# VHH binders against Mucin-5B (MUC5B): the designs that were tried, part 26

Target 1, 189 residues: Mucin-5B (MUC5B), of Homo sapiens (Human) (q9hc84r5073to5261)
Amino acid sequence: CICSMWGGSHYSTFDGTSYTFRGNCTYVLMREIHARFGNLSLYLDNHYCTASATAAAARCPRALSIHYKSMDIVLTVTMVHGKEEGLILFDQIPVSSGFSKNGVLVSVLGTTTMRVDIPALGVSVTFNGQVFQARLPYSLFHNNTEGQCGTCTNNQRDDCLQRDGTTAASCKDMAKTWLVPDSRKDGCW
Key: E = the ipSAE of ESMFold2; O = the ipSAE of OpenDDE; V2 = 0.75 times the mean of E and O plus 0.25 times the DockQ between their complexes.

## First folded at step 22 (VHH; framework vhh_6fv0_2)

Design y4 (from x5 with T31D D107Q; at its last look DockQ between E and O 0.76; V2 from the best seeds 0.00; counts 0 for: pae O 2.3 > 2)
Fold by OpenDDE, look of step 22:
Structure y4 (fold): chain B 189 residues (1-189), chain A 119 residues (1-119)
Amino acid sequence: as target 1 above (189 residues)
Amino acid sequence: QVQLQESGGGLVQPGGSLRLSCAASGFTFSDYWMYWVRQAPEKGLEWVSVISGYSGSTYYKDSVEGRFTVSRDNAKNTLYLQMNSLKPEDAAQYYCVKEYDSGEWEQYRGQGTQVTVSS
């Protein structure tokens, strides 16, 4: 099961359904319906502002968050000396490429392509601030995912699963239901 | 107004090469990530490659990795896609796309250029 997003608006679900959704908030990309493998979840924050001194203060880029067991990994892009660079926060602490903890590996390819691997699950997530891709083994995650990435069932007919458990007529309509409310962000509640 | 114009498409045999170009205007070209995307018949729009504004960081779809190279000339406001070892499955309409800001999506892409791969 491979889910992807590019341009901040174009999605391809785990089962290959393409749709366009323009959102400015934080959304659930994927989460386990039943917590079987560390309660894995992925989020996309379209306007990530951090108070971290390591991040360029003036920009709020997109951020991809990975939650696995008790761990929180944030992938975002910052400007360093006029160049884009990947910034990885592991439990809110900036870490370098090659960092690993409790079965999670993080790496940076080039300057901006960040990667999170969970070898025990065969899970890989990549993000460069513009393009995201998540790879989940069908053998482990089939029929146990929900969010903007869909259901991982090899059936496109059920990809548009909404938060309330119903299937929308379109995945575009489904996508907005996966909003993570945030009163700090205008229009995100 | 954002304007993008693709060129360089054509008919090639499998294993052949093409170089696509995209002329950009109406925005500060160097400030934006640029995409190549493609749409094959009866398929959805899919991203192919992306390149950052200043650093030149690049990213590729797995299926084109090692065969395609994206580049840009900010002084000329031009985006390029060198396509080598072309395969039949690469045949598509290729579009140059500016990263989305706001408004209608269609304003952020060009008319496209057709790539056909056939023996």
Scores: ipSAE 0.191, ipTM 0.606, lowest interface PAE 2.3, mean pLDDT 90
Fold by ESMFold2, look of step 22:
Structure y4 (fold): chain B 189 residues (1-189), chain A 119 residues (1-119)
Amino acid sequence: as target 1 above (189 residues)
Amino acid sequence: QVQLQESGGGLVQPGGSLRLSCAASGFTFSDYWMYWVRQAPEKGLEWVSVISGYSGSTYYKDSVEGRFTVSRDNAKNTLYLQMNSLKPEDAAQYYCVKEYDSGEWEQYRGQGTQVTVSS
C-alpha cells in the first residue's frame, strides 16, 4: 500500500485512487482503525508555523508528522543559510541523519529529502516538503487504515472512508472530514 | 503573473533520449520549487520530478529515477528535464509547474510539450 501527495493538493490513496484536495490545516493522512501496531498515525500540517521559524513570513512550510507508540516525529523543510534543508524533530528535539530510537530510523537524503523507517512494521515514509510517499505492507495493514490516504484493501471502492465511518461518493468530500481541529489556526476547527 | 513555456518534446523510439526545457518569467524563479508533471489520456495527472529553488535538491517518481534528471539554471530562469532510456509508458504531455499555495495547478503551468515514444 503506497499513499502519496504532490503540490500540496494531489493525492493518490493506498489503493491508487487519485483526487485533489487543498486544505490549509492539519489532516489525518492515515491512522489505524484498530490500534495493533503502536497506534501508527500520519498527519500532514499544510501550514506549519513555529513561533521562531516562519510566523513573520505569513507562508509556512508543510510538515509531516508520524506518531508511533509514544514517539512523535516531525519532518519539515527550513531555510538554512538561504537554502532549503530538511529538519527532523524527534519528540520535539532536532536530530540528524542516522538517528535511531526505539525501532524508528531517521535519515536525510541529499539536503531536503527526509526518510523515516519502522523496520518491524515494514513501514517507510519519505517527505521533502513538496512530495510525500508512505509505504505500508498490505500483509500487516490490510483493512486497518483510515484517513486521507484511504483504506489498504486492494479495492478502490472503499477508499473514500470518512471519519464518521461512511463512504463518500468522492475522496475530495472524504478528505475534508479528516481535519484535525486546531483553534490556533484560522478556519481549522 | 506566472508564465511558463515548455519545449523540446517530440517523437522518439524506445530507448531514445529527449531534453525538455521550461522558460520561466513573472516570478522570482529561484524562490520556488519547480515540478515536471505529465498527463496522458488513460492516466491521471502524474508528477515526475521536483527540484528546490536554491539548494538544487531533487526528488523523482520511482518509475523514472535513474533515467530522468531534473536541473535548473536560476540565472537564466530555466528548468530542464533530461529524459534517457525512454519507454512507451513515458509518452505524455509534459508540463513544468511552479510551486503554489492556492488555486488549481493549471494556473501555474505552461501549455506543455508532447513526448511520443513509438516503435
Scores: ipSAE 0.658, ipTM 0.839, lowest interface PAE 1.3, mean pLDDT 87
ESMFold2 (binder alone), look of step 22: mean pLDDT 81; pTM 0.823

Design y5 (from x5 with D107S; at its last look DockQ between E and O 0.71; V2 from the best seeds 0.00; counts 0 for: pae O 6.2 > 2)
Fold by ESMFold2, look of step 22:
Structure y5 (fold): chain B 189 residues (1-189), chain A 119 residues (1-119)
Amino acid sequence: as target 1 above (189 residues)
Amino acid sequence: QVQLQESGGGLVQPGGSLRLSCAASGFTFSTYWMYWVRQAPEKGLEWVSVISGYSGSTYYKDSVEGRFTVSRDNAKNTLYLQMNSLKPEDAAQYYCVKEYDSGEWESYRGQGTQVTVSS
């Protein structure tokens, strides 16, 4: 099962359904329906702004968050000396390529592409602020995923599973139901 | 207004090579991520590669990694795609696309350049 996004709005679900969705909030990309494997969850924050800003910046970078067991990994892109660089926060602490802890491995490819592997689950996630790809093995996650990435069922007809458990006619309509409330962002509650 | 002009497409045999170019104007080229995307008849739009503005960091769709190389020349406002070991499934209209946050992708691309791969 592979889910991807490019251009901030062009999604392909775990089972290969393509759709376009634009949102400025945080959304659930994937979470387990039944919390079996450390309650794995993926989120995309389309407007990841620093708390130190007096007013919200017009263009904040995207951040991809991975929650696994008690660990919280945030992948984002920042400007360092005028150049784009990947930033990985592991439990709110910046870490470098090659860091590993509790079965989670992080690496950086080039300067912006960040990769997280969870070998026990066969999970691989890559993100550079513009494109993400999330790979989950069908054998472990079949019938147990929900979110903007859809189901991992090898069946595209049921791929647009909404938060209320029903299947939408379009995945664009499904995708908006996966909003994560955030009162710090205009219109995200 | 964003202006993009793709060129360098053509007919090539399987295993051959092509180099695409994209001339950019109407925006500060060096500050934006740039994409190569493609579209074949009756197929959806598919990303191929992306490159960051200042750092030149690249990322590729798995099916083209190792065969295609994206690059940019910020002094010349030009994006490139070197395509090697071309396969029939690579045949498509290729577009250069500027990073954008609103509107439709058609406002941020050129007219495209056709790549045809035939045995």
Scores: ipSAE 0.591, ipTM 0.803, lowest interface PAE 1.6, mean pLDDT 86
Fold by OpenDDE, look of step 22:
Structure y5 (fold): chain B 189 residues (1-189), chain A 119 residues (1-119)
Amino acid sequence: as target 1 above (189 residues)
Amino acid sequence: QVQLQESGGGLVQPGGSLRLSCAASGFTFSTYWMYWVRQAPEKGLEWVSVISGYSGSTYYKDSVEGRFTVSRDNAKNTLYLQMNSLKPEDAAQYYCVKEYDSGEWESYRGQGTQVTVSS
């Protein structure tokens, strides 16, 4: 199951359904319906501002968050000397490429492409501020995912699963239901 | 006004190569991420490759990794896509797309260029 997003608005679900959705908030990209493998969840924050990133003080780029067990990994892109660079926060601490902890590996390819691997699950997530990709083994995650990435069932007919458990007529309509309420962001509730 | 014009498409045999070009104007080309995206009949729009403006960092869809190379010439305001070892599944209308935060993607692309792969 491969889910992707480009341009901040164009999605391809785990089962290959393409749709366009643009939001300014944080959304659930993917989460386990039943917590079987560390309660894995992915989020996209379209306007991420962190106090920990000194170089990003003037910008609020998109950020991808990965929650696995008790770990929180944030992937975002910051500007350093006029160039984009990947910034990885592991439990709110900036870490370098090659960092690993509790079965999670993080790396940066080139300058901006950040990668998170969970070898025990065969899971890989990449993000460079513009493009997101998540790879989940069908053998482990099939029919146990929900969010903007869909259901990972090899069936496009059920991809538009909404937060309330119903299936929308379109994945665009489904996408907005995965809003993560945030009173700190205007219009994100 | 953003203007993009794709070229370089054509008919090739499997295993062949093509080099696409995209001429850009109407914006500061060097500061924007640029995409190559493609759309095949009865398929959804999919990204192929992306390249940053400031850093020049590149990224590829897995299915084209190792076969396609995106590059840019900021002095010429031109985006390129070298496509090697082409496969039938690569056949599509290819577009160059400027990154955007609002509006429809069609407003930030050209007319596209057709790539056909057939023996």
Scores: ipSAE 0.340, ipTM 0.699, lowest interface PAE 1.8, mean pLDDT 91
ESMFold2 (binder alone), look of step 22: mean pLDDT 81; pTM 0.821
ESMFold2, look of step 23: ipSAE 0.526; ipTM 0.784
ESMFold2 (binder alone), look of step 23: mean pLDDT 81; pTM 0.820
OpenDDE, look of step 23: ipSAE 0.016; ipTM 0.378

## First folded at step 23 (VHH; framework vhh_6fv0_2)

Design ctl (from y5 with W33S Y54S Y100S W105S; at its last look DockQ between E and O 0.78; V2 from the best seeds 0.00; counts 0 for: pae E 4.6 > 2, framework grips)
Fold by ESMFold2, look of step 23:
Structure ctl (fold): chain B 189 residues (1-189), chain A 119 residues (1-119)
Amino acid sequence: as target 1 above (189 residues)
Amino acid sequence: QVQLQESGGGLVQPGGSLRLSCAASGFTFSTYSMYWVRQAPEKGLEWVSVISGSSGSTYYKDSVEGRFTVSRDNAKNTLYLQMNSLKPEDAAQYYCVKESDSGESESYRGQGTQVTVSS
């Protein structure tokens, strides 16, 4: 099961359904329906401002968040000498390529492409600030995913599963239901 | 009104090279990330390369890294894709795409240019 996003709005679900959705908030990309594998969850924050950033609109990068067991891994991009570079925060602490802890491996490919592997689950996630890709094995996650990345059922008919458990006619309509409320962001509550 | 126009496609042998161009207008080109994407027959759109507006940093899909080079000329509002060592699997309609703004529901793209790789 492979989910991806490019262009800031073009999604392909785990089962290959393509749709467009542009949101400026944080959304659930994927979470386990039943917590079997450390309660794995993936989030995309389309306007990631650090804790010191103002509540007003500013140019903030995207961030991909991975929650696994009690760990929180954030993949984002920062400007260094006028160039974008990848920044990986493991439990809010910056880490470098090659870091591993508690079964989570992080690496940086090139300058900005960040990769997280969870070998026990066969999970691989890449993000470069512009494009993400998440790979989950069907054998472990079938019938147990929900979010903007849809279901991992090998069936596109149930891909547009909304937060309330119903299937939307379009995945664009489904995608907005996966909003993570954030009162610090205008229009994201 | 955003306008994008691709050119430079054609027929090439495996191992050959092509340079694609995308003329852009109707927006502040230098501030936006620009994508090259492609679509093979009966396939969905697949991203190929990105060049960041903010930094000029470049990103490539694994299958083209080392063979393709994305660049931009902000004075000419033009995006380029240099494609070397072309393989049959690279044959597709290629599009340039402007990254969506926060208020846009779809990304802008051009008409596309065809790349064909065959003996």
Scores: ipSAE 0.254, ipTM 0.609, lowest interface PAE 4.6, mean pLDDT 81
Fold by OpenDDE, look of step 23:
Structure ctl (fold): chain B 189 residues (1-189), chain A 119 residues (1-119)
Amino acid sequence: as target 1 above (189 residues)
Amino acid sequence: QVQLQESGGGLVQPGGSLRLSCAASGFTFSTYSMYWVRQAPEKGLEWVSVISGSSGSTYYKDSVEGRFTVSRDNAKNTLYLQMNSLKPEDAAQYYCVKESDSGESESYRGQGTQVTVSS
């Protein structure tokens, strides 16, 4: 099961359904329906603002959050000497490429391509501030995912599963239902 | 109104080269990340390359890295894609895409330009 997003608005679900959705809040990309493997969840924050003075003067970048067990990993980009660089926060602490803890490995390829691996689960997540991709083994996660990435069932008919458990007519309509409620405090809609 | 117009596509042999252009208007071109995407027959849209608006940093799909080069001329509001060592699997309709704003429900792209790779 491979889910992807590019351009901030173009999605491809685990089962291969393509749709367009653009929000300005934080959304659930995927989460386990039943917590079987560390209660894995992925979020996209479309406006991740850091306390950095340089970041405050510029646009708030997107941030991808990975929640696994009790760990919180944030992938975002920052400007360093006029160039974008990957910034990885592990439990709110910046870490370098090659950092590993509790079965999670983080790395940066080049300057901006950030990767999170969970080898025990065969899970890989990549993000470079522009493009997101999550790869989950079907054998472990099939029929146990929900969010903007869909259900991972090899059936596109059920990809547009909404938060309330109903299936929308389109995945575009489904996508907005996965808004993280607390993100509204940022003035998003 | 945002407008994008792709050009430069054509028929080339395997190993050949093409240079695509995208003329942009209706927005502050220099402040937006721009994408090249493509769609082959019976396939969905896939991203090919990105150039950042903030830093000019460039990113590529693994399958095109080392062969394709994205660039931009902000003075001319033009995006480019230099494609070298073209392969049959590169054949597709190529589109220029503007990064979406928070208030936009759709991303903007042009009509595209056709790239055909055949011996």
Scores: ipSAE 0.172, ipTM 0.588, lowest interface PAE 2.9, mean pLDDT 90
ESMFold2 (binder alone), look of step 23: mean pLDDT 80; pTM 0.796

Design z1 (from v4 with D107S; at its last look DockQ between E and O 0.70; V2 from the best seeds 0.00; counts 0 for: pae O 7.9 > 2)
Fold by OpenDDE, look of step 23:
Structure z1 (fold): chain B 189 residues (1-189), chain A 119 residues (1-119)
Amino acid sequence: as target 1 above (189 residues)
Amino acid sequence: QVQLQESGGGLVQPGGSLRLSCAASGFTFSTYWMYWVRQAPEKGLEWVSVISGYSGSTYYADSVKGRFTVSRDNAKNTLYLQMNSLKPEDAAQYYCVKEYDSGEWESYRGQGTQVTVSS
């Protein structure tokens, strides 16, 4: 099961359904319906503003968050001394490429392509601030995912599963139901 | 107003090469990520390549890695896509797309340029 997004608006679900959705908030990309493998979940924050004095004022990049067991990993892109660089936060702590903890591996390819691997699950997630891709083994995650990435069932008919458990007529309509409410962000409720 | 104009498409034989161009105006070109995307008949949109406005970092879809090269000339506000070793499956309408925070992607692309690969 491979889910992807580019441009912050073009999605391809685990089962290959393409749709366009533009949101300004945080949304559930995928989560386990039943927590079987560490309660894995992925989120996209479309406006992730860091406390960095140098870059935050100019641009709030997108951030991809990965929750696995008790770990929280944030992938984003930031400006450092005038250069664009990937920023990986592991439990709110910046870490370097090659960092590994509790079965999770993080790496940066080049300057901005961030990768998270969970070898035990065969899971890989990549993000460069613009393009996202998640690879999940069908053998482990089939029929146990929901979110903007869909259901991973090899059936596109059920890809537009909404938060309330119903299937929408379009995945665009489905996508907005996966909003993560945040009272700190205007309009994100 | 954002304006993008793709050019350079055409008919080539398998194994041939094309160089696409995208002329940009109406925004600060050098500060934006730019995309090449393509759409083949009866297929959805496929991202092909991305280039950073800040670092110049380039990224490619697996399907085109090693064959395509994206570049940009900020002085000319132009995005390029060098396509080598073209395959029939590369045939599509190619668009350059400016990164955007709101609206639909159609508002941030040009009219596209057609690439046809046939013997």
Scores: ipSAE 0.014, ipTM 0.348, lowest interface PAE 7.9, mean pLDDT 90
Fold by ESMFold2, look of step 23:
Structure z1 (fold): chain B 189 residues (1-189), chain A 119 residues (1-119)
Amino acid sequence: as target 1 above (189 residues)
Amino acid sequence: QVQLQESGGGLVQPGGSLRLSCAASGFTFSTYWMYWVRQAPEKGLEWVSVISGYSGSTYYADSVKGRFTVSRDNAKNTLYLQMNSLKPEDAAQYYCVKEYDSGEWESYRGQGTQVTVSS
C-alpha cells in the first residue's frame, strides 16, 4: 500500500484513487483503525508556522507528523541561511541524519528530503515539504487504515471512507472529515 | 501572472534521451519550488520531480529515479528535465508547475510539451 501527495493538494490513496483536496488545517493522512502496530498514525499540518517566517516570504511550510508507540516525529522544511533545509524533530528535539531510537530510523536525502523507516513493520515515509510518500505492507495493514490516504484493501470502491465509517461520493468530500481540531487556527474545528 | 513555457519534447526510441526546458516569468522564480508533472491519456496527473528554489534540493518519483534529472538555472529563470533511458511508459504531456497554495494546478502550469516513445 502506497499513499502519496504532491503540491499540497494532489493525493493518491493506498489503493490508487487520485483526488484533489486543499485544506489549511491538520488532517489525518493515515491511522490504524485497531492499534495493532504501535498505533501508527500520520498527520499533515498544512500551516506549520515558525516564529522566523515573515509575511513577505513564502507562507508557512507543511509538516508531516508520525506517531508510533510513544514517539512523535515531525518532518518539516525550514530556511537556514536563506536556503531550504529539512528539519526532523524527534520528541520535539532536532535530530540529524542517521539517528535511530526504539526501532525508528531517520535519514536525510540531499538537503530537504526526510525519510523515516520502521523496519519491524516494513514502513517507509518520505517527505520534503512538497511531496510525501508513505509505504505500508499490505500483509500487515490490510483492512486497518483510515484517513485521507484511504483504505488498504486493494478495493478502490471503499477508498473514500469518512471518519464516521461511511463512504463518500468523492474522496474530496471524504478528506474534509479527517480534520484534526485546532483552536489556534481559524476554521480548523 | 505566472507564465511558463515548456519545450524540448518529441519522438524518441526506447532507451533514448530528451531534455525538456521551461522558461518562467511573472514571478520570482528563485523563491519557489518547481515541479515536473506528466499526464498520459489512460493515466491521471502524475508528479515526476520537484526541485527547491534556493537549495536546489531534488526529489523524484520512484518510476523515474536514476533516469531523470531535474535542474534549474535561477539566473535564466529556466527549469530543466534531463530524461535518459526513456521507456514507453514515460510517454505523456509534460508540464512545468510552479509551487502554489490556492486554486487549481492549471493556473500554475504551461501548455506542456509532448514526449512520445515508440514501442
Scores: ipSAE 0.620, ipTM 0.828, lowest interface PAE 1.6, mean pLDDT 87
ESMFold2 (binder alone), look of step 23: mean pLDDT 82; pTM 0.835

Design z2 (from z1 with S57T; at its last look DockQ between E and O 0.63; V2 from the best seeds 0.00; counts 0 for: pae O 7.7 > 2)
Fold by OpenDDE, look of step 23:
Structure z2 (fold): chain B 189 residues (1-189), chain A 119 residues (1-119)
Amino acid sequence: as target 1 above (189 residues)
Amino acid sequence: QVQLQESGGGLVQPGGSLRLSCAASGFTFSTYWMYWVRQAPEKGLEWVSVISGYSGTTYYADSVKGRFTVSRDNAKNTLYLQMNSLKPEDAAQYYCVKEYDSGEWESYRGQGTQVTVSS
């Protein structure tokens, strides 16, 4: 099962359904319906503001968050000496490429392509601030995912599964139901 | 108002080359990520390549990696896509797309340029 997004708005679900959704908040890309493998979940924050990003006087970058077991990994892009660089936060601590902990491997290819691997699960996630891709083994995650990435069932008819468990007529309509409420962000509730 | 104009498409034989251009105006070109995307008949949008405005870092879809090269001239507000070793499956309408935070992608692209690959 491969889910992807580019431009912050163009999605391809695990089962290959394409749709467009533009939001300004944080959304659930994928989570396990039943916690079987560390309660894996992926989130996209469309406006992840850090002190570093703010100082760059540009815009708040997108951030992809990976939650696995008790670990929290954030992938984002920051400006360092006038150059874009991948920034990986492992439990809120910046880490370098090659860092690993508790079965999770993080790496940066080039300057901005960030990768998270969970070998035990055969899971890989890539993000460069613009393009996201998550690869999950069907053997482990089939029929046990929900979020903007869909259900991973090899059936596109059920891809638009909403938070309330119903299936929407379109995945665009489905997508907004996966909002993560945040009172600190205007309009994100 | 964001304006983008793609050009350089045409008919080529398999193995041939094309160079696409995208003239940009209405925004600070150098500060935005730019995309090349394509749409073939009866297919969805496919991202082809991305280039950073700040670092010039480039990314490519697996389907075009090693064959296509994206570049930009910030002084000319122009985005380029050099396409070599073209294949029939590369035939599509190609669009340059500005990174955007709101709205629909159609508002941040040009009219596109048609690439046809045929013997």
Scores: ipSAE 0.016, ipTM 0.339, lowest interface PAE 7.7, mean pLDDT 90
Fold by ESMFold2, look of step 23:
Structure z2 (fold): chain B 189 residues (1-189), chain A 119 residues (1-119)
Amino acid sequence: as target 1 above (189 residues)
Amino acid sequence: QVQLQESGGGLVQPGGSLRLSCAASGFTFSTYWMYWVRQAPEKGLEWVSVISGYSGTTYYADSVKGRFTVSRDNAKNTLYLQMNSLKPEDAAQYYCVKEYDSGEWESYRGQGTQVTVSS
């Protein structure tokens, strides 16, 4: 099962359904329906702005968050000496390529592409602020994913599963239901 | 007034090579991520590669990794795609796309350039 996003709004679900969605908030990309594998969850924060009132406002980065067991991994892109560079926070601490802890491996390809592997689950996630790709093995996650990435069922009829457990006619309508409440952001509650 | 113009497409045999170019104007080219995206007849839009503005870092779709190379010349406001070892599956209209955060992708692309691979 492979889920991807490019351009901040173009999604392809685990079962291959393409849709567009533009949200300003944090959304659930994927989470386990039944917490079998350390309660694996993926989130995308579409406006992770640290200093957005200045020249960086049009370039506010996205952040991809991975929750696994008690670990929280954040992947984002920052400006370092005027150039784009990947930043990985492992439990709020910046880490470098090659870092590993508790079965989670972190690497950086080039300067902006960040990769997280969870070998025990066969899970791989890549992100560079513009594109993400999440790979989950069907054998472990079949019938056990929900979120903007849809279901991992080899069946596109059930891809647009909403937070309330119903299937939407379009995945754009489904995608907005996966909002993560955040009172610090206007309209994200 | 974003203006992008792709060129360099054409007919090639399987295993051949092409180099696409994209001339950009109407925006500060060096500050934006740029994409190559493709669309085959009766198929959905597929991203191919992306390159960052200042650092020039690249990322590729699995279907083209190792065969295609994206690059940019910020002094010439030009984006490039070197396509090697072309396959029939690569035949498509190729678009140069500027990074954007609102509206539809069609406002941030050029006319496209056709790549045809004989099968």
Scores: ipSAE 0.512, ipTM 0.783, lowest interface PAE 2.2, mean pLDDT 86
ESMFold2 (binder alone), look of step 23: mean pLDDT 83; pTM 0.836

